# Ledger of designs, part 145: miniprotein binders against q9h3h3

Target 1, 235 residues: q9h3h3
Amino acid sequence: EDGFTAEHLAAEAMAADMDPWLVFDARTTPATELDAWLAKYPPSQVTRYGDPGSPNSEPVGWIAVYGQGYSPNSGDVQGLQAAWEALQTSGRPITPGTLRQLAITHHVLSGKWLMHLAPGFKLDHAWAGIARAVVEGQLQVAKVSPRAKEGGRQVICVYTDDFTDRLGVLEADSAIRAAGIKCLLTYKPDVYTYLGIYRANRWHLCPTLYESRFQLGGSARGSRVLDRANNVELT
Key: E = the ipSAE of ESMFold2; O = the ipSAE of OpenDDE; V2 = 0.75 times the mean of E and O plus 0.25 times the DockQ between their complexes.

## First folded at step 9 (miniprotein)

Design RC5
Fold by ESMFold2-Fast, scan of step 9:
Structure RC5 (fold): chain B 235 residues (1-235), chain A 105 residues (1-105)
Amino acid sequence: as target 1 above (235 residues)
Amino acid sequence: TEDEVRKQFMELIRELLEALYRVRELLKKAEEAAKNGDTETAEKYLEEAKELAEEARKIIEELKKLAEETGDPKFLLIARWAVKLIELAEKRLKEVEEKVKEARS
């Protein structure tokens, strides 16, 4: 539309990143403590800004699980932001290829599979499955949004190190499916998130690179993955 | 302290985003009321949206001040987004105001 929703979502995402996180860090915490932690902080009950009736009294931006091998590398986000501002001022075309080049130049390579679920048992069950896959080493890192004051769906994000590494992106999809997840998944590179590329953005860019749909008709994979930009099936 | 400044900044961001969300919702209600010929209700929602937008503008000025004083790149970036949001909200406000006036005539 007018771009307002995209800008508002970008601001909310930045605010969530800056608020405290609830983290299960498998690099320093025994895997045996995971089930108790999941029971203490079910995402359907943890509230964004705290509530006396919720597990948290203070704001929580994200609930996250770090795998044993997780090594964060956000790249040069500041350089990316400066280059983005210069690009917008230059009058050069803003395309998926231009954004990909900015991401590579500034080493902002991470991306994520997204699933949106309503608050409730199915969300908490899905998150528990993803968290166990992370702690067991099938996935590297994941996070889930807390419950918003206004309600609405929550999002589970499952990260990969390099959105240009198609095999790695597909391996993450397989691991998500192996964890019992059957809902629609969409893949978004973090460079899009940092630059505020959401639905109804000013440049009319598709905010997702890939879609994954659950299908029992496939071989052992369990899903069909589509490249949205080229309309090509990858699996 | 640095942590106290962060908490203050985050509280202002929370207030701003809540205010802008309410402005957007009020403008949708005003537009719906005008479309249904209920111009009195439309004007009431429109006036509430205007008041909230003015409060949001004041919050943005404080956010800009804190971002400039700290020099924190994240604070500067989110303050820049805040300015874009209020400008978009004010543009939509004028559009809905015109629709309400047309419904009255």
Scores: ipSAE 0.417, ipTM 0.713, lowest interface PAE 2.3, mean pLDDT 85

Design RC6 (at its last look DockQ between E and O 0.42; V2 from the best seeds 0.00; counts 0 for: pae O 1.7 > 1.5)
Fold by ESMFold2-Fast, scan of step 9:
Structure RC6 (fold): chain B 235 residues (1-235), chain A 105 residues (1-105)
Amino acid sequence: as target 1 above (235 residues)
Amino acid sequence: TEDEVRKQFMELIRELLEALYRVRELLKKAEEAAKNGDTETAEKYLEEAKELAEEARKIIEELKKLAEETGDPKFLLIVRWLVKLAELLEKRLKEVEEKVKEARS
């Protein structure tokens, strides 16, 4: 692959970030209003560009829920972008370790668990569960994509503050599972998103670091988490 | 107004991304037709791809102008990415054009 698919996905993600977001902000809105907000904006019905008959008349890039303690910190994204251009020009190998170093240097540490679901009841139900977990303080922040014109799966993103903190990443996975989520999850650091590391990227990098598969054990619902790069089970 | 400029910019982004996707799909169809020896169909898809690619180039020039006029870092960043994406498509278009040419021989 020449990298076109990854670059196209990166451009679509940048466009979505720039369009308006529908946000439930638990820092300023009582938790008692969440259920009404979820009923008003089910992600399977909110369209990317405001189609007739949808809840939105204008474009929507993301539907998001901010937890009460949410404090956004994207780090030095501009410095990261400049360093990325320099790295590419230098001819130095581009590897997961090199990207991790850039992320740490520029404090771009956040990451997210991703789940892809088809538009419909299961997506809306999963999103409602995640949103409630965020408002209740089990998770920090989450967002879900609106329905695309061409169809296809939508994505729910559940964020953590620091992708280098394995314990924190695993705690978020446990909270997602406790919310009733059973589908496959993959974890992607935001540095990969900012640098356009997606499926079929020209660097041949796996676009995600971890994979979580549902596994019903004893009395507690759990999962099996794999470090994809090192092929090591973390749970 | 700034809001109207943003709306115009985002609408052009939408049109461009759709056009680039369609160009890529047409090039895949042209390559597959050429591989199967159907040079007439391959040439048809290739010409459709070229026409749409030219429309995409016009949209990119308008986006560059708007980004420079606003000076918005996010506009400038996405335009730089779209220019790079268009360059990848230009390379792909030339590759498919050569394959169609070879299939004609």
Scores: ipSAE 0.681, ipTM 0.878, lowest interface PAE 1.1, mean pLDDT 88
Fold by ESMFold2, look of step 10:
Structure RC6 (fold): chain B 235 residues (1-235), chain A 105 residues (1-105)
Amino acid sequence: as target 1 above (235 residues)
Amino acid sequence: TEDEVRKQFMELIRELLEALYRVRELLKKAEEAAKNGDTETAEKYLEEAKELAEEARKIIEELKKLAEETGDPKFLLIVRWLVKLAELLEKRLKEVEEKVKEARS
């Protein structure tokens, strides 16, 4: 209603980025160890601040899996942020095309599919499926939030390298669905996150580029993907 | 020590986010009590929310100082966001205060 919930969640996510992460890194850890790691750190039991009885004794910001081919490249985030500040003071219009061009110019092209699930078996099962897809090479990198003290919904983020590469984004959607995930997915380019632009922003920008809904209506198992910027169906 | 500064910063952020969440919940309770005609309860929740909001403002000032001393863009960004979040609550607090006053009449 008042926008506070969305802004509070965004602040919580920013804070989590700054705490330590629990990482399964396929580049340095054999794939045969994944199942034991997943059993040790189910996201519904890993607590944000290391509660008594948790598998973690210290704060955890994120639980993450890096694929064999993961090569970190955030692009020129500092240059992006500087150009954004300059643009705001320039008097030039701020549009979705403006943000897209800033992202391209500074090579901040990554984005992520997001899903929100309540703590419990469904969350842990979905995360395990995503983690296996990352280690097997169908996805590049993913993370999941730990359990919050209040017990609210948790988020799984599945990254792609280039939000302008529609085929690559749709292939990631397909890999997520192949892991058995049927819930709503939304896709957000990282440029919006790095600039602190969320749904209740003063520029009326829509940070969600795509929505994906599971549907058994076409090919045997498919997604209905909506392009939110242009309000058109892609599938 | 960068790690010690980071831990101090993160503890303040944790305390602030908890405080801001509680302020919002207290304001919801004050508004609900006012709608039900229980203005005495509404005023108690409102005063508790005001006291906690003042404590939150002190934490924000400490966070600003630490973020500026480090110069780290991530620290500066989250502080700007926390300020905006607190401003949302201050606006809400004023609205609920006026609603509670209307209920007394």
Scores: ipSAE 0.546, ipTM 0.831, lowest interface PAE 1.3, mean pLDDT 87
Fold by OpenDDE base, look of step 10:
Structure RC6 (fold): chain B 235 residues (1-235), chain A 105 residues (1-105)
Amino acid sequence: as target 1 above (235 residues)
Amino acid sequence: TEDEVRKQFMELIRELLEALYRVRELLKKAEEAAKNGDTETAEKYLEEAKELAEEARKIIEELKKLAEETGDPKFLLIVRWLVKLAELLEKRLKEVEEKVKEARS
């Protein structure tokens, strides 16, 4: 992977955010309609660009579910980007601490648990479990990527309001596990997405703060959460 | 209409991202050919990369115009990001061009 991979992935993610979303909003739509909506728009069948035979005829950036308590707050993303550009030109070292400080300064504090799944029944089932947890108020908001033309894994994102709130991050992990999700989870702040901090980035920064592994018969949480920056288990 | 402008904007973004990806792949091929002493193949890929990079620049200018006309902060933000990507790619293009030149000498 060349030095442009992280920036290119960031641009693709931004483009997906700008395309139309398929949204179930629990604030305006009765919970009883969720099953019909899930059946109409299974993530494994919804295509990114509205391929023939897909449930969607137009491009879809994301499929999302909003909970009753969802309030969108993106902070000052423009100011964040300007500050990031200035920092890069300054030649100053860039660390995880730098990114955290930028996020705090510009109030870009949201983050997400990520799970990557192959298209198919397992993905659709996982999404249905997450969507139900959001509608029931156990989670605030989640989204899933549509099926790409090239194939590959789809991603489910489960958001938290503040990546600096460890308790909130851990509570979301517990809710995801309670929804029946057993795969590997990684937690990524949105500031990392906005700044193009992906795998193989040119600054050699770890793109994830936390990792959650499912544990059979373990703690009431059903997972072990690792702080990747400090290599310390939080559970 | 606002919806039509948005659709056009998103189509242009898609075209641009595809073009940038193709340029990157062509530059990798050119660099590999140069390392292997196949200067003719390297020059061919480099020229194709330059042509595609010029197309990408044209798309960026159109995106800038659309973003300014709409005044939408989200459009302006994504255009700024795409401009940055293009600048990075231009630097890479120059680096590969120098490598191909060195392979010819």
Scores: ipSAE 0.303, ipTM 0.713, lowest interface PAE 1.7, mean pLDDT 88
ESMFold2 (binder alone), look of step 10: mean pLDDT 84; pTM 0.810

Design RC7
Fold by ESMFold2-Fast, scan of step 9:
Structure RC7 (fold): chain B 235 residues (1-235), chain A 105 residues (1-105)
Amino acid sequence: as target 1 above (235 residues)
Amino acid sequence: TEDEVRKQFMELIREFLEALYRVRELLKKAEEAAKNGDTETAEKYLEEAKELAEEARKIIEELKKLAEETGDPKFLIIARWAVKLIELAEKRLKEVEEKVKEARS
């Protein structure tokens, strides 16, 4: 009810974004170097603050892979934050539609497919598959969290340019499945991340827009995608 | 020394978030102890939470100062969220404090 956990998660996410990233940038680095980079920086071993014995000596917010065609687009996050404070003060209802409108107005359009995995071989294997798909051009950009000081599951984020482009979101899901990923995926627009929409948020909003489940047998795209807000299957 | 200022700001953010996590855990323990009628243990956890919250508040003042002096939009955004977090933590602290007082009465 108080939203304390959701706000805390939002602050931790912003802090991670501001700390240094370990990046394989396919725009400037030959694809042949990817396997060595993945071996050097497995996400299960890279620590958030550079613990002794980890591959990193400095804090790492994210481990990322940029595709050859990747072009960063962050929108007007400052304007979004100001509009959000005004909305909260106004007493107007806070709904998915209102947040979507704020995102569009301030061009904060990016979003991401999320997968949560425990530290270990399966996480590192899944990340390697995603990273190869990015370098080969099937996905645009992806990142994975380092191992947290408190422990717990790590997250792989696979980005799309525009959460309002349903076709683009579904194409990314297909590419993730083609990379061998079989776990549950959920899709979250970055506007929700910037505004602190996580589990147990004060407005009781669902923190994700779509859910993807791996489907055995017969499906051309390899998964079923559900629109969580409308409870409608898209595939 | 833009990198030095960023490192200082991020180290303060790290200390703040660690303190906040501990405050949250101590408040949960205090509330559990109060529900079980162990008011002495509840009061101990509550006192530790208060001390950590006061330290977190000091970090917030330094974060606000650095964000305003730098004018960096990223620093300003995260500093605003840190202020919101300490206010939520202080509100929760008062709620748990009242529950502990009720358990003693």
Scores: ipSAE 0.288, ipTM 0.641, lowest interface PAE 3.2, mean pLDDT 85

Design RC8
Fold by ESMFold2-Fast, scan of step 9:
Parts: C-alpha cells; sequence; structure tokens
Structure RC8 (fold): chain B 235 residues (1-235), chain A 105 residues (1-105)
C-alpha cells in the first residue's frame, strides 16, 4: 500500500494547483492591506475543501502572495512534455543533466525553496514573514498549502525565476533566512514537478537540487547550502 | 471554455480522490475481517471496494478525455499520475482479493 499511498498523495498535491487560490497580489493591492489579509487567512486555519469553522467555505488549493515585480513565465510546458515523451522512448539515460537541458531548451526555468511545518503558530508566523518579504520586494512569489488534516505538515514554497541561476537561488535563500526562517529548506525546479519527479519516482532521481540548513554564529549568510546531486557545498 | 473544462476537471478530481480514499478504507476493513476469519464480512467490504474502484476507473477515463481535448500540460500531468494510481489500485485489489480467498479455504 505504501506505493499506492505515495502516488495518491502526489495526485492530491497536483490537484491543489488546479483548485482556486487565495491570492494577495501586490501588483494591484496596496501593501497596507497585507496584515489584514494575513489575519483573515492564516494557513493553519484555511482548510483544503472548506469546513464550517474555517475562513473558507469553498476548496482552496493554495494561499499565495505575488510581489509588485512578479512577472510569471511558465515557458513552453507543452514542448517540454513532448520532448520528455520522446526522451523516454529514445532509451537515452534520464539524469539531472538531461532534465536540465530539456528545461533550458523549453524555457521552463522557475523553481522553489520548500519548507515543511506543522499547523499552528510557527507556520502562520513563518508564512507572515515570507509574505512581508514578498510584498517588500526581497522575494518575488510565495505560496503555502492549506490545512489538509490535523497534525499533517503544510508546505511553504518560495519561487525564483531561474533554477540554473545559482546566485538568484542563493539570494532567495538569504532573504528567507533574513525573514527569520530557521528550518530545513530544499530547492526543487518546476521542471521536476511538470515531469512528475516526486519522492518515489521511476528514474530514482533525487527530487530536489539544493538543501539549505540554518547556521548559527559566524556565517554571514545565515545558512549552509549544499548541491545535493554533486554533494558540493555552495556556501 | 478553458475555465468551464477546468472546473469540470477539478470536480471530477475531487470525486475521484474521495472514492480512492473510501476504497483504501474498505480494503483495510476487508483485510482485517479476513484475518479474523470473518470471510462473509470481508467479501462484502471487498465487493463494495470493487464497485467504488469501477466508479473511479470511469472518472479517470473521463479525465483522460478532458485532458487530451484541452492539451493543457497541467491536466495531462495529473492524468498521468492518476493512471499510475489506478494501476496500483488494481494491484492492491488483487492482493486483498487473494487474502480473502485464502481465508475461505
Amino acid sequence: as target 1 above (235 residues)
Amino acid sequence: TEDEVRKQFMELIRELLELLYRVRELLKKAEEAAKNGDTETAEKYLEEAKELAEEARKIIEELKKLAEETGDPKLLIIVRWLVKLAELLEKRLKEVEEKVKEARS
């Protein structure tokens, strides 16, 4: 059943992308309204399908904040999918390098830092910090999952425009740390999401590229970042 | 329109995921009943699970058609996972069916 359960959870996660989102869009909404919006929609209380006691009566897939400079670029996802099917049929090895090449060719470059937190004050406080950093311009876009069940962890996703731009990825990590976040972070390119690279994937690929750990003391960045594929410290 | 198709697609997804949850619970109950020697109860749970699984398969086929008609990469990715999930569901059904059959003999 473990395999069936894992795939079921992956399908539920993908379905969340298609359900309605609760969005604070700083491109059209004054920053002064953020605190009230955060108080109205704390992620620990917003439920996935709506409950009598929650702020929402209808399904919510994600709670998101868009920065003033946010300009979505999904790339050529259809071309990526066609190339992926051709690659699988070709018998050519499927590696992080081949996925990177497909992503670059089809301009599917976005990625995200992930953090998993239990429902409660710590999650809501972390999300508020991230949301403020987005509205203030230190980050571009972020979203957080609604509460699916009691005790289950929720995820905060902080997006960057280009996963191949290491400097940009590291700058986002620094901004997350500056917002007071101390938990483990992992970085996943969206190309992996579009191609179905999750925890127990058929190709035995690590589903994340980078790992960030909070570092106390003399670290100027506040964290240590590891390239997981190459086992190389970036900071 | 795209929005109309997306809404229908998501309503079907929600229905499917709820059916799959119910199937998982029924299969657990069937397995437990079989372990306790209550083969009649085990068969009833298994039969109900099979009926819900057949409903789930019909929804998956409808979702496949919608995704193919739209060509939306997000819908196609979800359908790919649902097809894999359906394959795993069939294996789980067969496993529990064999356990119920063994308990009868």
Scores: ipSAE 0.213, ipTM 0.587, lowest interface PAE 3.4, mean pLDDT 84

Design SB1
Fold by ESMFold2-Fast, scan of step 9:
Structure SB1 (fold): chain B 235 residues (1-235), chain A 81 residues (1-81)
Amino acid sequence: as target 1 above (235 residues)
Amino acid sequence: GSMKEVRIEIEVGTDEEEIERLLKEAIEFLKEGAKVTIEIHGDNPLELILLAYRIARRLREAGFRVIVEIRGDTVIIRVEP
């Protein structure tokens, strides 16, 4: 059951990545156009497979905003996958530490903060706040899933360049909180996504490295951040 | 006037020659003005998705409008001329 769930999630993610994206690219589009774009494509109304009653008639995999300084670097994903297959056949233990080392060796360093929200005003408002933070330069890049045909929660992903750079990860969390986001956030390195480490995985690894909880009147950051692998508070 | 409708079924594991043959037939139907629905079945979700999007890419490159819908162990590809 758990293995099937992980494979199904990976397949759906792959399909979304291969379908068309709706992108606001601040590298080529004036910031003054953002509000109109957000009004045209609210994520609670954009449908995964298109619908005449929605903003899109054709499938949309992701709705994304690229910051002015955004420069994607996926690293050596092919080398990572080859090394992963070798690791699995070697009989060596599959642990967070070995995956981290694999990611560093192949320069697959990006990661993302995840938040899951039900379709509606709260989702659209959260996405608008994140999108503005990206265009204003406080965040580098973000995307949000469209509405599934059967309903269910949607996900906002806010990316950072290097999951091993704790300060950068914490700085992104702070910027998300400054944008008015109060829900639970979890941080996942892209290496886990490429290797199929989801909630249900064969190696029983925790699928996220960090967890952020909103804290009213607490630290200057507005949140508590936990290192899930080591069970240590960072803030 | 209404277009003709054609349904094609494919299973994951079908050899590449047979898939290419079926795609060429689908393209001929589309050139004749028919709507084509391709239904792909497979028990491995990753193999199913990879096959479905290979087919969709081939048809989109040929100039057709393609919608891919995932429904459990089945993918439905709807194609219009």
Scores: ipSAE 0.070, ipTM 0.542, lowest interface PAE 5.2, mean pLDDT 84

Design SB10
Fold by ESMFold2-Fast, scan of step 9:
Structure SB10 (fold): chain B 235 residues (1-235), chain A 81 residues (1-81)
Amino acid sequence: as target 1 above (235 residues)
Amino acid sequence: GSMKEVRIEIEVGTDEEEIERLLKEAIEFLKEGAKVTIEIHGDNPLELIKLAYLIARRLREAGFRVIVEIRGDTVIIRVEP
């Protein structure tokens, strides 16, 4: 949210990760139960801290769906953070290439396509489409933020296992578009999130690697994808 | 009478031994049926959240209902027996 410091955004993200999650886990739950679960927990109605009249009485950090083949691999986040501290004290330039190498060394490779939507039918419909794509095996894992106490847009995160695998990132975008999503998508590696690097950072790094815009009948993929770091159109 | 309510204030940077002492005190009040509110203050949002969730985890592991709310530069932890 504009006007907040990077440290405040990182703190809120950490809190959400540590609070309980509402999870549909396709590894242990039949796909036939998904529609009822989605109807019970529409993201526009699930509140961050559990309010009277919402589906939840307890705090919810994230609403997530895990695909049948989902295998969590966050890499060595602690080693990454230690190396980041050493890098900052070394005086060595902090560049996209240096962070990429740090991420590879510590196996912190996951990343995510992000979409921000206002609470309401459009958000709930988009989430349902994404959740079905995950359960059907076209995407690996996704999560959506609950409704914040102060309001504002909610975020849907669709994860890929390796941000350096351009083909995999593009395949995820294609699956998102096939699910009926038409809004702007941006792709951010989790390494930037773990290190607290947001848009207005002191190193002038762009945390967004890719941007996807919906294209009506223009391309076979249904979208135009831009490599933001190199300013190159991929589709 | 009504359920007793207890408020505890903690600053980021408080010694681990003092945090443990305050947690034991909070758990004693919770076992007596009191509601406990812990308010944490600090200038660094990340250190603030780390301390808050360390405390919340200890209380949840002890079997209590814990709600953690972020309010600007403070975190409020509400605990019910």
Scores: ipSAE 0.072, ipTM 0.563, lowest interface PAE 5.2, mean pLDDT 85

Design SB11
Fold by ESMFold2-Fast, scan of step 9:
Structure SB11 (fold): chain B 235 residues (1-235), chain A 81 residues (1-81)
Amino acid sequence: as target 1 above (235 residues)
Amino acid sequence: GSMKEVRIEIEVGTDEEEIERLLKEAIEFLKEGAKVTIEIHGDNPLELIKLAYMIARRLREAGFRVIVEIRGDTVIIRVEP
């Protein structure tokens, strides 16, 4: 039951990562060009495999914005995958702590805040806010999925360098909220993505570490953040 | 559906020598101006996509335009010269 759902999601994610990306790179492109780029490539209109009616004629795996200080570091993903295979055959318990240690050993430390939105103005507006925050230096890197042919929600991913750095994760949440984002956010370490930890995984692990919910603008706090692994409210 | 279109079918589990032979064949057709479609079939989604993108990477490195589409237990790779 649902045994192949996580594997199918992992396969789709792998495909998107390997297909071409549309990138605004603030390391080499003036910030003044961002608004024109966002108008040219609204994520609600960019199609996954390209078509004559969309902004793209070619496949697009992701639409991304790189901040001025962005330095890609995926760690040793190959070593991580080999160690994961060995761990599964060892019979040792697979827990959040075990995966955390695997990630640290192989320097696969990045993670991301996820938001899922239906195609349309709200998605495009949210992405524009996130992209501006990245170019202005409040966030480091973000990407958004293109529109699938069959429809469904699109995902915006906002990355942090180190999922073990709780303060850094919370600072990113604050910056996302300051950009005007009010929807539910969940935080997922990239190690979980590389190892195929999605909903209904075989090990019954929660696929995300944190959950952020917006509070009304008049409240004392901008968001409520829950540590899902330890079931503790952080804010 | 033209005379310059070629279709190649591959199963997950095909040996490395046969994959290399089929890739060389596909590249020769592409050099002659044909469009090539490669259909890969397999039951394991991760093995299927790993094979598909290994093939796509080789074709992109050779300078061709490559589109990869996932369709359940099948991946379709469309290649233009």
Scores: ipSAE 0.067, ipTM 0.553, lowest interface PAE 5.1, mean pLDDT 84

Design SB12
Fold by ESMFold2-Fast, scan of step 9:
Structure SB12 (fold): chain B 235 residues (1-235), chain A 81 residues (1-81)
Amino acid sequence: as target 1 above (235 residues)
Amino acid sequence: GSMKEVRIEIEVGTDEEEIERLLKEAIEFLKEGAKVTIEIHGDNPLELIKLAYYIARRLREAGFRVIVEIRGDTVIIRVEP
């Protein structure tokens, strides 16, 4: 009975995806133009619905950077949704394992590392680091939310192709850390997003598959990664 | 023509034929230079957003500026010619 349900969160996410995006596409734009683009569109100043005082006069759903090798593959989202309805109607238990099986069957494999930061210098600095890592080829693609009408934290999403590829997920985490990011990171498969499984859901599923915490120590400086689904530390 | 403002209200669950009729009506007002506000009401947030962005896409494809603003169980679509 809170002000926001899982369905409201899914609706907000869908709206952001359907509104216009501000994109730096390294497949068609020289890397030398990135710094000017980042200065023009700092995420702490870009507003969700436009404002005369912001860089945008029109709505912006997301601010994104596409890497030179980025090749989007969403899989069969329609088939996934149909299979999800059938699963719910079947009365079978809904578990992380059954969702993983649905995702694999329908090739909906992408996922993302998420970080939440307050609007301001730290957010803009973190985004600039991530964007440079994408353009330089250490990450494939990333996006950051614009500033919300009512304020609150903004989110940076860093995507990987396959949430079942543990090595690929960990390599992305390492690249994020190498970009200077020290905050908590959580990893969510896109299958959970497409099915509307957020923090408070009726199946009591944890939508976070992996969690990364920065750890200062040893010569490497790294992170501790936990597999939340299996409750196993990956280190 | 003179500048006018037109408000259209839609409920989630309205049949597709009626939605198409209201879209055509909105487009005619926009062609006449009016500002159009479409207010959509529904208690299912996902159905509400799907309908809202279907309408927004049709209006954007027709060449109009469209702003979609979510307000709880209501979506306000502001359209300028």
Scores: ipSAE 0.116, ipTM 0.583, lowest interface PAE 5.0, mean pLDDT 85

Design SB13
Fold by ESMFold2-Fast, scan of step 9:
Structure SB13 (fold): chain B 235 residues (1-235), chain A 81 residues (1-81)
Amino acid sequence: as target 1 above (235 residues)
Amino acid sequence: GSMKEVRIEIEVGTDEEEIERLLKEAIEFLKEGAKVTIEIHGDNPLELIKLAYRIALRLREAGFRVIVEIRGDTVIIRVEP
C-alpha cells in the first residue's frame, strides 16, 4: 500500500494472476522432485518480466505449489461484485458483517495468511519451508510473488478454503509455524481483494481478520493469534 | 534476413472498432513474421490493465507469444509469431 492507490494495487494483482505461473503440482509430480524445483526457481531470483540473467526467460506472475488434495473453488465472483455495487447504492451500512454475508451468499470463501519479506536468503528459505509443508500435506496451496522490477518486498500467500472456518485458519497458522516461519503473519479473506478493499478505504474496514506473532518460549502452537475484530487472543 | 518490427500505440478510451482494426493489422504483420509491440497509455490503472489483458488474450488465442509489461501509466505488449 506504499504510495499506490487501491486501483494500482488491483491492476498489478490482475496482471500477475493473468500472466504465466511457475507451478509445482503435487497432484501430478512426485514429491522427490520438489528440492530440485526449489533450487531452480528461488523467488529472490525469479524476475517478474524475465530480466536477463534470471532463471526465467518469460514473465512470471506467481510461483506456486499445489498440494496433493488441492481443489480450487473461487465461488461466484461476478455475483459478488454485482451485489457489492447494489449494496453501495442501497445506502445500507457497510460493515464486516455485511461483507461476510455477501461472501457466504456468493460462495467466495477462500482466504490467505500473508508474509512480506525482502528479497534474499530469508525469503527463499521461508518459501522452501512452506512449499515442503504443502507437498507433505500440512497446507493446501501457497504462492510467492517474483522479484519486482522496481524492487521492494515479496509476499508469500498461504491459502485456506474457508475464512469463516476459524479452526481451519488456525490449523494453517500452526502448520506455517511448524514449517519454521517466525515472521509476522496476517490473514485476509479474498472477498476484500476481489472488492478492491485495502487498508486505506472509505468505509474504514480492516481487511485483516487475524494476526499471528511467533512466540519463542510459551505457546504450544509456536505463535499467538489475535482476532482483530474482537481484540482477543485465540491461542 | 528481413525481420521487421512494428509499434502500435493505443489510448485507454479508444473505440472498440478502432482497437479491433489495429489488432487485425497487428495479426497480419505477425503472420508475415514481424515482431509487434503494442504500447497502451492511460491514467486509470485498472482500465489500463483490463484493456491490456483483453488485447493480450485475443493475441494469445490467435496463437502468438505475448508478454505484458506494466510501466506505471503505460503497458507494453510484446508479441512474436
Scores: ipSAE 0.049, ipTM 0.525, lowest interface PAE 5.5, mean pLDDT 85

